# VH-VL binders against Uncharacterized protein YLR179C: the designs that were tried, part 37

Target 1, 201 residues: Uncharacterized protein YLR179C, of Saccharomyces cerevisiae (q06252)
Amino acid sequence: MSSAIVAKLNKEDIIKDTVKDLAFEILGELSVSYVDSDDIKLGNPMPMEATQAAPTIKFTPFDKSQLSAEDKLALLMTDPDAPSRTEHKWSEVCHYIITDIPVEYGPGGDIAISGKGVVRNNYIGPGPPKNSGYHRYVFFLCKQPKGADSSTFTKVENIISWGYGTPGAGAYDYIKENNLQLVGANYYMVENTTVDFNYDM
Below, E stands for the ipSAE of ESMFold2; O stands for the ipSAE of OpenDDE; V2 stands for 0.75 times the mean of E and O plus 0.25 times the DockQ between their complexes.

## First folded at step 24 (VH-VL; framework fv_temelimab)

Design w4 (from n1 with light chain S27E S55R; at its last look DockQ between E and O 0.60; V2 from the best seeds 0.00; counts 0 for: loop humanness VL .289 < .304, pae O 2.9 > 2)
Fold by ESMFold2, look of step 24:
Structure w4 (fold): chain C 201 residues (1-201), chain A 120 residues (1-120), chain B 106 residues (1-106)
Amino acid sequence: as target 1 above (201 residues)
Amino acid sequence: QVQLVQSGAEVKKPGSSVKVSCKASGYTFTSYYMHWVRQAPGQGLEWIGAINPDSGNTAYNQKFQGRATITADKSTSTAYMELSSLRSEDTAVYYCAKDFYGLERGFDYWGQGTLVTVSS
Amino acid sequence: QIQLTQSPSSLSASVGDRVTITCSASESVRYMYWYQQKPGKAPKAWIYYAYNRARGVPSRFSGSGSGTDYTLTISSLQPEDFATYYCQQYHRYPLTFGGGTKVEIK
């Protein structure tokens, strides 16, 4: 894994708050981009308005030998900061789940993540409460267990605490319960600066 | 646990006004819009308007513009909706409702409702 | 304003039936919201963001759709599902509701 990536994830306590004690190894770069905005550069602020449509997501492994054609990938998106960085009663909020993403390389050597696989939970754009400061919006890419029946994966039926019923539950619990292997991460920050009752979308 | 507790039922004469309160607890009052919705007997739901409790900014359904006044008191976490120039067709149950988390926010919690009866 | 047309306005079905309620918006919306209301009670959040069940909503309820066409489905109707269901858009002010679908058991 890259120590620079891990160091940056730790800057905002991403590991402490969302993956906790899971062992993981970053196997590549997870790219997240939105139309008409700056690309995500691991922790940058993003305008709320720019993040409302589902992003383009790609993964570029450092070493292709660590992924095989039989592997399937899962993408998770979570907000550990609901309703704020200092108040966690609604955390984590589930924003996106895609499973069964095939390992298929495009011309640039990347794997298309968005638009592939099975969407389990449709994208819900960031919408932090007003006066709650910046929220972290974290993407995790995972490798699924070989031969797993994804129909048995946890169904997330409530986005609050990913439906686990315990404040702070979310991506960690989903990864652990479904035997996923965390291999990529990225995040950005959003605060609500929208004009009252006039959503400029 | 979020709660929205509304004031009690009111009986009013035409031409008067009514002010309904909605006391919020269990969340940060100033971080979410508060909405008001009414339902006439046997009828559907009708949005009256909303307030940002932090800024005091409001939005109204034009049907109620000039008659409805929505306010909020940050110190008591209480929203108010006042409807003036009452007429018999204003007889309804009036609800407050809290936004849900996210842009294009739905309502996740509703008050118990306040019956306002307007009759001569 | 965005008009929501719910269909049917009422229905009567047997326990165990699959029930589908539709909500058609006059303009494309990003999400649809659904509320259940029992007689004499306040509405309850039921489905939000088109598909997400609110806390306590039984798994027999599901939401789907996008753009202008949304559905609420009850896979196996139960006696306690006796209620009126409203769709709601929060895409553009003023906020609007569908006219409601009253579900009765035969």
Scores: ipSAE 0.518, ipTM 0.786, lowest interface PAE 1.3, mean pLDDT 89
Fold by OpenDDE, look of step 24:
Structure w4 (fold): chain C 201 residues (1-201), chain A 120 residues (1-120), chain B 106 residues (1-106)
Amino acid sequence: as target 1 above (201 residues)
Amino acid sequence: QVQLVQSGAEVKKPGSSVKVSCKASGYTFTSYYMHWVRQAPGQGLEWIGAINPDSGNTAYNQKFQGRATITADKSTSTAYMELSSLRSEDTAVYYCAKDFYGLERGFDYWGQGTLVTVSS
Amino acid sequence: QIQLTQSPSSLSASVGDRVTITCSASESVRYMYWYQQKPGKAPKAWIYYAYNRARGVPSRFSGSGSGTDYTLTISSLQPEDFATYYCQQYHRYPLTFGGGTKVEIK
């Protein structure tokens, strides 16, 4: 399962376009689901309308012994395809950051990600430009350094290139700067096919 | 490099119509809504409406519905706002503003504004 | 429509002062947007999604808030910051703006 996830990410150029050469050890399955939708499966397309509310996210480790109760997790969501797959002048766009997620197992044996921890960057639903094709919306789950104070983590105060000012910058820099360890990932794709001028955004 | 260049100032009589243009460049014109916002002298900002340049579909502030007509020409990357049955209270600077849907979703670029003066 | 009430409508401050502008919505909105406008000029994008600075916006500016209450803060007012600031909601149509807050030099 671990190798399969990484292989898919590589095939879709997600690793190349985001986390690059960072160590990536998948420790479990990162489940992402939106209301009235099935769980996201690596790379499935989603209607843009269905992704505007923050999703329910949970993590199921392959081996619980690899995470301790003292560990904290961080969740990142990024769009490397901004404004399109072929034009990345705004890439990456930061869509979600949660830190200090406790490792607490629910009755089902999974760790709740959403609704836990500290939201550093509020959820921003996908909104690719019209006629820009499919965008990859990628979730990365990371393990925080032991004893780390997430309040000292990099502040993403500009979602464009995560504030780094360089096209293509984002998750890689954030993960590296804050010594995060990649342990999970998921993603889906969205193309802007919305009806014009929905009254609710 | 995004630029929104609007047409020049207009002086109109009550009851007449005015059509303001906004030529866009530096981005894919059809990928973003174009909004129109006005500002009366010494007053705040008021949203008039918007258009999807790709489909031609529009949305209007009900306050202006029936009087405002927003159009777009894809071939020239130009948006238009026509306001009919002009009144003195329509005297304002009219702005076009580009939507940045999906990323910032505000108005990331504005035209320089077009003063429309309605007077007897 | 969603009404946005800014407070104060105007304020006088000195260089170096901390300035706080509030925007209250008649109902909960997803994020708030802020614009800076100087006399005779078009508004400029300033803050996106409540807390994201637009390109070129100095770090002394910050945005915060959620639900119905949002805030724009200038940690240390500079000469170039004297302007009028507007909040705007993009939660639903029609789009609406706050009445503006004019930041004047004392």
Scores: ipSAE 0.173, ipTM 0.699, lowest interface PAE 2.9, mean pLDDT 92
ESMFold2 (binder alone), look of step 24: mean pLDDT 92; pTM 0.946

Design w5 (from n1 with heavy chain Y109H, light chain S55Y; at its last look DockQ between E and O 0.79; V2 from the best seeds 0.00; counts 0 for: loop humanness VL .267 < .304, grease 20 > 18.9)
Fold by ESMFold2, look of step 24:
Structure w5 (fold): chain C 201 residues (1-201), chain A 120 residues (1-120), chain B 106 residues (1-106)
Amino acid sequence: as target 1 above (201 residues)
Amino acid sequence: QVQLVQSGAEVKKPGSSVKVSCKASGYTFTSYYMHWVRQAPGQGLEWIGAINPDSGNTAYNQKFQGRATITADKSTSTAYMELSSLRSEDTAVYYCAKDFYGLERGFDHWGQGTLVTVSS
Amino acid sequence: QIQLTQSPSSLSASVGDRVTITCSASSSVRYMYWYQQKPGKAPKAWIYYAYNRAYGVPSRFSGSGSGTDYTLTISSLQPEDFATYYCQQYHRYPLTFGGGTKVEIK
C-alpha cells in the first residue's frame, strides 16, 4: 500500500516539490475529511467552500508495531503552488501545524490526529487566487524525535514561505530542522470557483 | 511591489457626484477583489463596497446602495468609485484596498487615500 | 451585519508597557484582521488570520482569539507603536471594522 501512495505522490510531483531529498517511509493511511463533503482520495479536487473549517484527520498505521506508545506525532499542511503551479514566489504557504499528538488507538486501529496535541499554527483553509488554477494542499504526518522538547521546534510566524524568507521554503525545511520523520501523506486540489460576494463562504 | 495610486483631492457641493480612481500595479489586477473604504475626519473606517475586476460583479454596503457605483477597467488596471447625491456627511478620505491571499482575505495594500470635501 | 466592538477606544501607555486591545464580534467569525494607522496615513495590514503578522511587523505584536473574542497584544510598547489599531472581519458582507483603539503616549 505504501508503494501505491508514493507512486501517486510522485505522479503529481509532490515528492519533487515538497519532500525533495528527505528519507521517509509511509507507515499508514492519513485520512482527511470535511463536513458536508467527500473524504480526501489522494489528489481529488475539492470545492473551496467545503474546506474552510478544520478537517477531521486520522492515521491508520499498516501495522501498530510501527509506532510505540512513547512516540509523538506532528501534522503539517502546506500549499507548494502559491500563487500558482507556475509561479512560486509565495510558496510554500503554511496552512496547519499540530505537534505532540499522542499515539492513542481507537477501535478501528486509527489514531486521532485532529483535536489532539498542540496546535502551533491554526488551520487556514485553502484560498487560491482566482484564475491561478488548481493548488495542491498537502498534509504530512511525521514522527517527532524520541523525547523531543517541542517548545524548541521552529516557530512559523508568517505563512508565506513558512516564514523562512526564501521562496519555495516550507514543510521540507521544517521537517529537516526539527528532525521529524515523515510517515504519512495525503493531498487534495482546490481552485477558486467561488461565486462573487456570496454568503456561503 | 504592489502599488495603488488614487486620484487627487476633490471639493464638491451638496447634491453633486464624485468619481475617485485607483490605479493598480505590481500584481494581477483581475485576480483579486478591489474594495473601497472611507474614513470621515476623526472617525473610523467604513466599507463602501467591492468589485471583482475580472467579472465586473459588485457588492455594496446597503448604506450606499443606490448612491455608490464601483467599476473597473481591466485594460488600465484602474478601479473607480462614484458617489452621487453628496451630503456634508460624505466628507471623508476614500481609500481603495486590495485583498490578501486566501478566502476571507483581509486587505494587504491600501491606496494613499483621496480627500473628498463636501461643503456649500 | 456583524458589529465589531473594540475596547478600549483609547489608552495612554508608556514605552515598555504591555498593551492589550480587544475586539468582540456580534456573531462568530472565522478570523480577525488588524490594521495599524498613523495620522495622515493609510491603514497598514498588521495581523491577518487572527495571529499571523504581516510582513515587517515586529514580534512584540501578537494576535489571538476565536469565535467572537479577539485580542491584539503588544508585549513591550515601543515609540513607533503609538497609533490607532482597527480590527476587521471578512466573514460576512458587508465587511465591518471595529471603532478603533488609539494608543497614546502617557
Scores: ipSAE 0.572, ipTM 0.827, lowest interface PAE 1.7, mean pLDDT 89
Fold by OpenDDE, look of step 24:
Structure w5 (fold): chain C 201 residues (1-201), chain A 120 residues (1-120), chain B 106 residues (1-106)
Amino acid sequence: as target 1 above (201 residues)
Amino acid sequence: QVQLVQSGAEVKKPGSSVKVSCKASGYTFTSYYMHWVRQAPGQGLEWIGAINPDSGNTAYNQKFQGRATITADKSTSTAYMELSSLRSEDTAVYYCAKDFYGLERGFDHWGQGTLVTVSS
Amino acid sequence: QIQLTQSPSSLSASVGDRVTITCSASSSVRYMYWYQQKPGKAPKAWIYYAYNRAYGVPSRFSGSGSGTDYTLTISSLQPEDFATYYCQQYHRYPLTFGGGTKVEIK
């Protein structure tokens, strides 16, 4: 399953367009779900309207021994397709960052991601430009360095290129700068199909 | 490199109409709403309406409903705002403003503004 | 429509001062935007999505808030910061702006 996830990400050029050559060891399944929608399944399309509220996110490790109770997790959400798959002058767009997520197992054996930790960047729902085609909205779950002070983490105060000022910059730089370890991923796709001036955010 | 270049200042009589243009460049014109905002002298900003340049669909502030007409020409990447039955209170700088990244999310670029003066 | 009330409408401050501008919405809004406008110039995108600085906006500017209450803060006012700031909601039509806050030199 780990291999399958990575393979899918590669096939969809997500690795290429985001985390690139960073070490990526999938340690479990990152579940993402929106209200009144099925769980995200590695690239399924979602209605834009259904993704405007912060999703429920959980992580289920394949092996609990790979995470300790002292570990903290960070959740990243990014759009590498801004403004489109063929034009990345705004890529990547940062949509969500949560750090200091505790490793606490629920009764179902999963770790709650949403609603935990410190929200560094508030959730911003997908908003691809009209007629820009499908955008990939990618979630990365990372393990924080032991003993790390998250207050020293890079502050993303401009969602365009995550504030780095270089097209294509984003998750890779953030992960690298903060010495995060990729341990999970998921993604879905959205295109702008909203009725004009009829969307209520 | 996004630019919004508006037409020049206008002086109009009460009861007449004015049409301001906004030529867009540096981005895909049809992918973002174009908004019109005005500002009376020494006053704040007031949203007039917007258009989807691709579909031609529009939204208006009810205050201007029936009096403001927003259009767009895809072939020239130009948006227009026409205001009829002009009153002295319509004296203002009129701005076009480009919608930001995708879904109806603020304005990332503004035109330089067009002063419309309505006086007898 | 959603009414936005900015406070204060104007303030006088000195270089180096901490300046706080508030924007209160009559109902909850998901996102708030801020614009900076200098005399005789068009507004400029300044803060978007409540807390994101537009390109070129100095780090001394910050945005915060949620629901009905949002804040723009200048940690240390600089000479080039004297301007009028407007908040704007894009939560519901019609789009609306705050009344503006003029930051003047003391």
Scores: ipSAE 0.507, ipTM 0.831, lowest interface PAE 1.4, mean pLDDT 93
ESMFold2 (binder alone), look of step 24: mean pLDDT 92; pTM 0.946

Design w6 (from n1 with heavy chain Y33S F100S Y101S, light chain Y93S; at its last look DockQ between E and O 0.15; V2 from the best seeds 0.00; counts 0 for: pae E 4.9 > 2, placed apart)
Fold by ESMFold2, look of step 24:
Structure w6 (fold): chain C 201 residues (1-201), chain A 120 residues (1-120), chain B 106 residues (1-106)
Amino acid sequence: as target 1 above (201 residues)
Amino acid sequence: QVQLVQSGAEVKKPGSSVKVSCKASGYTFTSYSMHWVRQAPGQGLEWIGAINPDSGNTAYNQKFQGRATITADKSTSTAYMELSSLRSEDTAVYYCAKDSSGLERGFDYWGQGTLVTVSS
Amino acid sequence: QIQLTQSPSSLSASVGDRVTITCSASSSVRYMYWYQQKPGKAPKAWIYYAYNRASGVPSRFSGSGSGTDYTLTISSLQPEDFATYYCQQYHRSPLTFGGGTKVEIK
């Protein structure tokens, strides 16, 4: 199951562009869903208007033993395609950071990700520039280092390049410098062809 | 080198109209909405309305509906705001402001402002 | 329409002081935007999406908040920071601004 997920991520260059040389192992399925929309199916297009409120996010491990009750999880959301797939001067854009998510199983055998933990950076819905083509909106679920104080994790004070000041910096740098372990991923695509006045609404 | 250059100051009598221009350069004019905002002396900022220069679609603050007319000329990359039936309370600096692209919502570039004085 | 109430309307502070400006919305907004305006000049984009500094804005400026209550903070006031600051919502038409907060030298 993990090889199929990795193959799909690699097909769209998610690994090449955002994971790079990080060692990782996909330990489960990361489910992302929006109100009145189907679950995200690794790379499907989504209407921009449907993605403006924070999604419901859940994680289902392939094997319960892969996570312990003492583990804490972190969720990251990033856009590597800012302002477009071919121009990266604003990349990566930070869209969401949640840390300290407990490993607690619900009745369906899934772990609730959204609505748990500590929101470090509030959700910012996809807002690709008009006529910039499709942007990939990538979710990474990570295991935090045992015993780490997450309040010392990197503070992301600007969404552009995750505040690192170098075009192309983002989730890779955050994962690496905070010793996070990548264990789940999902993504979808959004374009903007129609917004006249760029309202948040 | 984004620039928004507005027309010069105007002195008007009550009941007349004024038309302020805003010439844009340094970006693709039709790709971003243009907004108009005014500021009465010693007062805050008040949104008048906006135009999409590509479609010509407009939106107005209801307070100015019927008196404000916002237009754009694609061939000259110029936006216009006309305010009719002027009153003394319309005395203000009028700004054009460029809407930002999708990752920086808000007004990223502003014109220098045009003072319109309405007095007898 | 969404009314934005800034507090205080003015304040007097010394170089080096920590300054806090609040902006309260009459109903919930997803984000808040902030502008700096100096006398005789057009406003400048300052903070977007509640906490993000616009290009060239010093790190002593920070924004925070959600829902109806937002804050702009200057951690150590500098001479160039004396200006009027406006909050703005882009959530619902008509777009509205707060009444402004004038930061003056003591």
Scores: ipSAE 0.248, ipTM 0.714, lowest interface PAE 4.9, mean pLDDT 88
Fold by OpenDDE, look of step 24:
Structure w6 (fold): chain C 201 residues (1-201), chain A 120 residues (1-120), chain B 106 residues (1-106)
Amino acid sequence: as target 1 above (201 residues)
Amino acid sequence: QVQLVQSGAEVKKPGSSVKVSCKASGYTFTSYSMHWVRQAPGQGLEWIGAINPDSGNTAYNQKFQGRATITADKSTSTAYMELSSLRSEDTAVYYCAKDSSGLERGFDYWGQGTLVTVSS
Amino acid sequence: QIQLTQSPSSLSASVGDRVTITCSASSSVRYMYWYQQKPGKAPKAWIYYAYNRASGVPSRFSGSGSGTDYTLTISSLQPEDFATYYCQQYHRSPLTFGGGTKVEIK
């Protein structure tokens, strides 16, 4: 399962365009679901309308022993396709950051991600530019360093390139700077089909 | 320095037509769609339609389809809205509004409005 | 069409008050806008793209929301803020406005 996830991410050039050579040890399944929609399944297209409210996110470890009760998790959401797959002057765009998510198992054996922890960057629904094609909206779940003070984590005040000022910068830098460990991922795609009278007429 | 200057107030009889103009300046007229919005006395805002001044293509609120005609003259940077078969309910201030386009969208500039009064 | 319902339709408040206006859409929208209108004047762009203040808009104004629910907040009402505020969606044709919220002096 872990290898399958990574393979899919690689096939879609997500690893290449975001976390690059960072260690990626998938420890479970990161489920992402929006109201009145099926769960996200590694790259399925979603209507933009369905993705504007913050999703319900859960994590189900393959092996519970891989996470301790003392561990804290961080959730990242990024868009590497800004403003498009062929033009990345805004890439990556930060869409969501939650830190200090406790490892607490629900009755179903999953860990609630949404609604937990500290929201560092509020959820921003997908908003790809008109006529920019499909954008990949990627979720990364990370394990925080043990004993780390998340208040010292990088502040993302500008969602464009996550504030790093370099096109293509974002999740890689954030993860590296804060010594996060990638343990889960999911993604979906959105194309802007909204009206734009400057383009549609 | 963007300005949208509309034509003066109109008083019309039921069944007649009115044509309101909106002269744009301070920006490239053909680069942004022009919208028309009306507001009945003491009421809210209602979108009538829009035109792409470059292509001449138009879009209309279905409510006004067949009754409203939006045009644009690139040479004078002027947009027009003609409403036919006027009814008392068409009494309103009519606004032209510039499309902001791009990432922002919405209307960033409005004309001063044109009062159209329809009465017998 | 996408219907926008503003709440309340009117409110009375005092200078310094915190004011919150809501705009509920009949379906999820991505592009929401707010306009300020004073009597006898044309609407003015106020908030664009849900949370961005237009040029000249004081910092006491803020926009928030997503999906079907959007809000305009005035943290501390000032005398010049008494006006009618309209939400608008630019998500799908036909473009539609909320019914407006008149902010009056108490």
Scores: ipSAE 0.519, ipTM 0.833, lowest interface PAE 0.7, mean pLDDT 94
ESMFold2 (binder alone), look of step 24: mean pLDDT 92; pTM 0.942

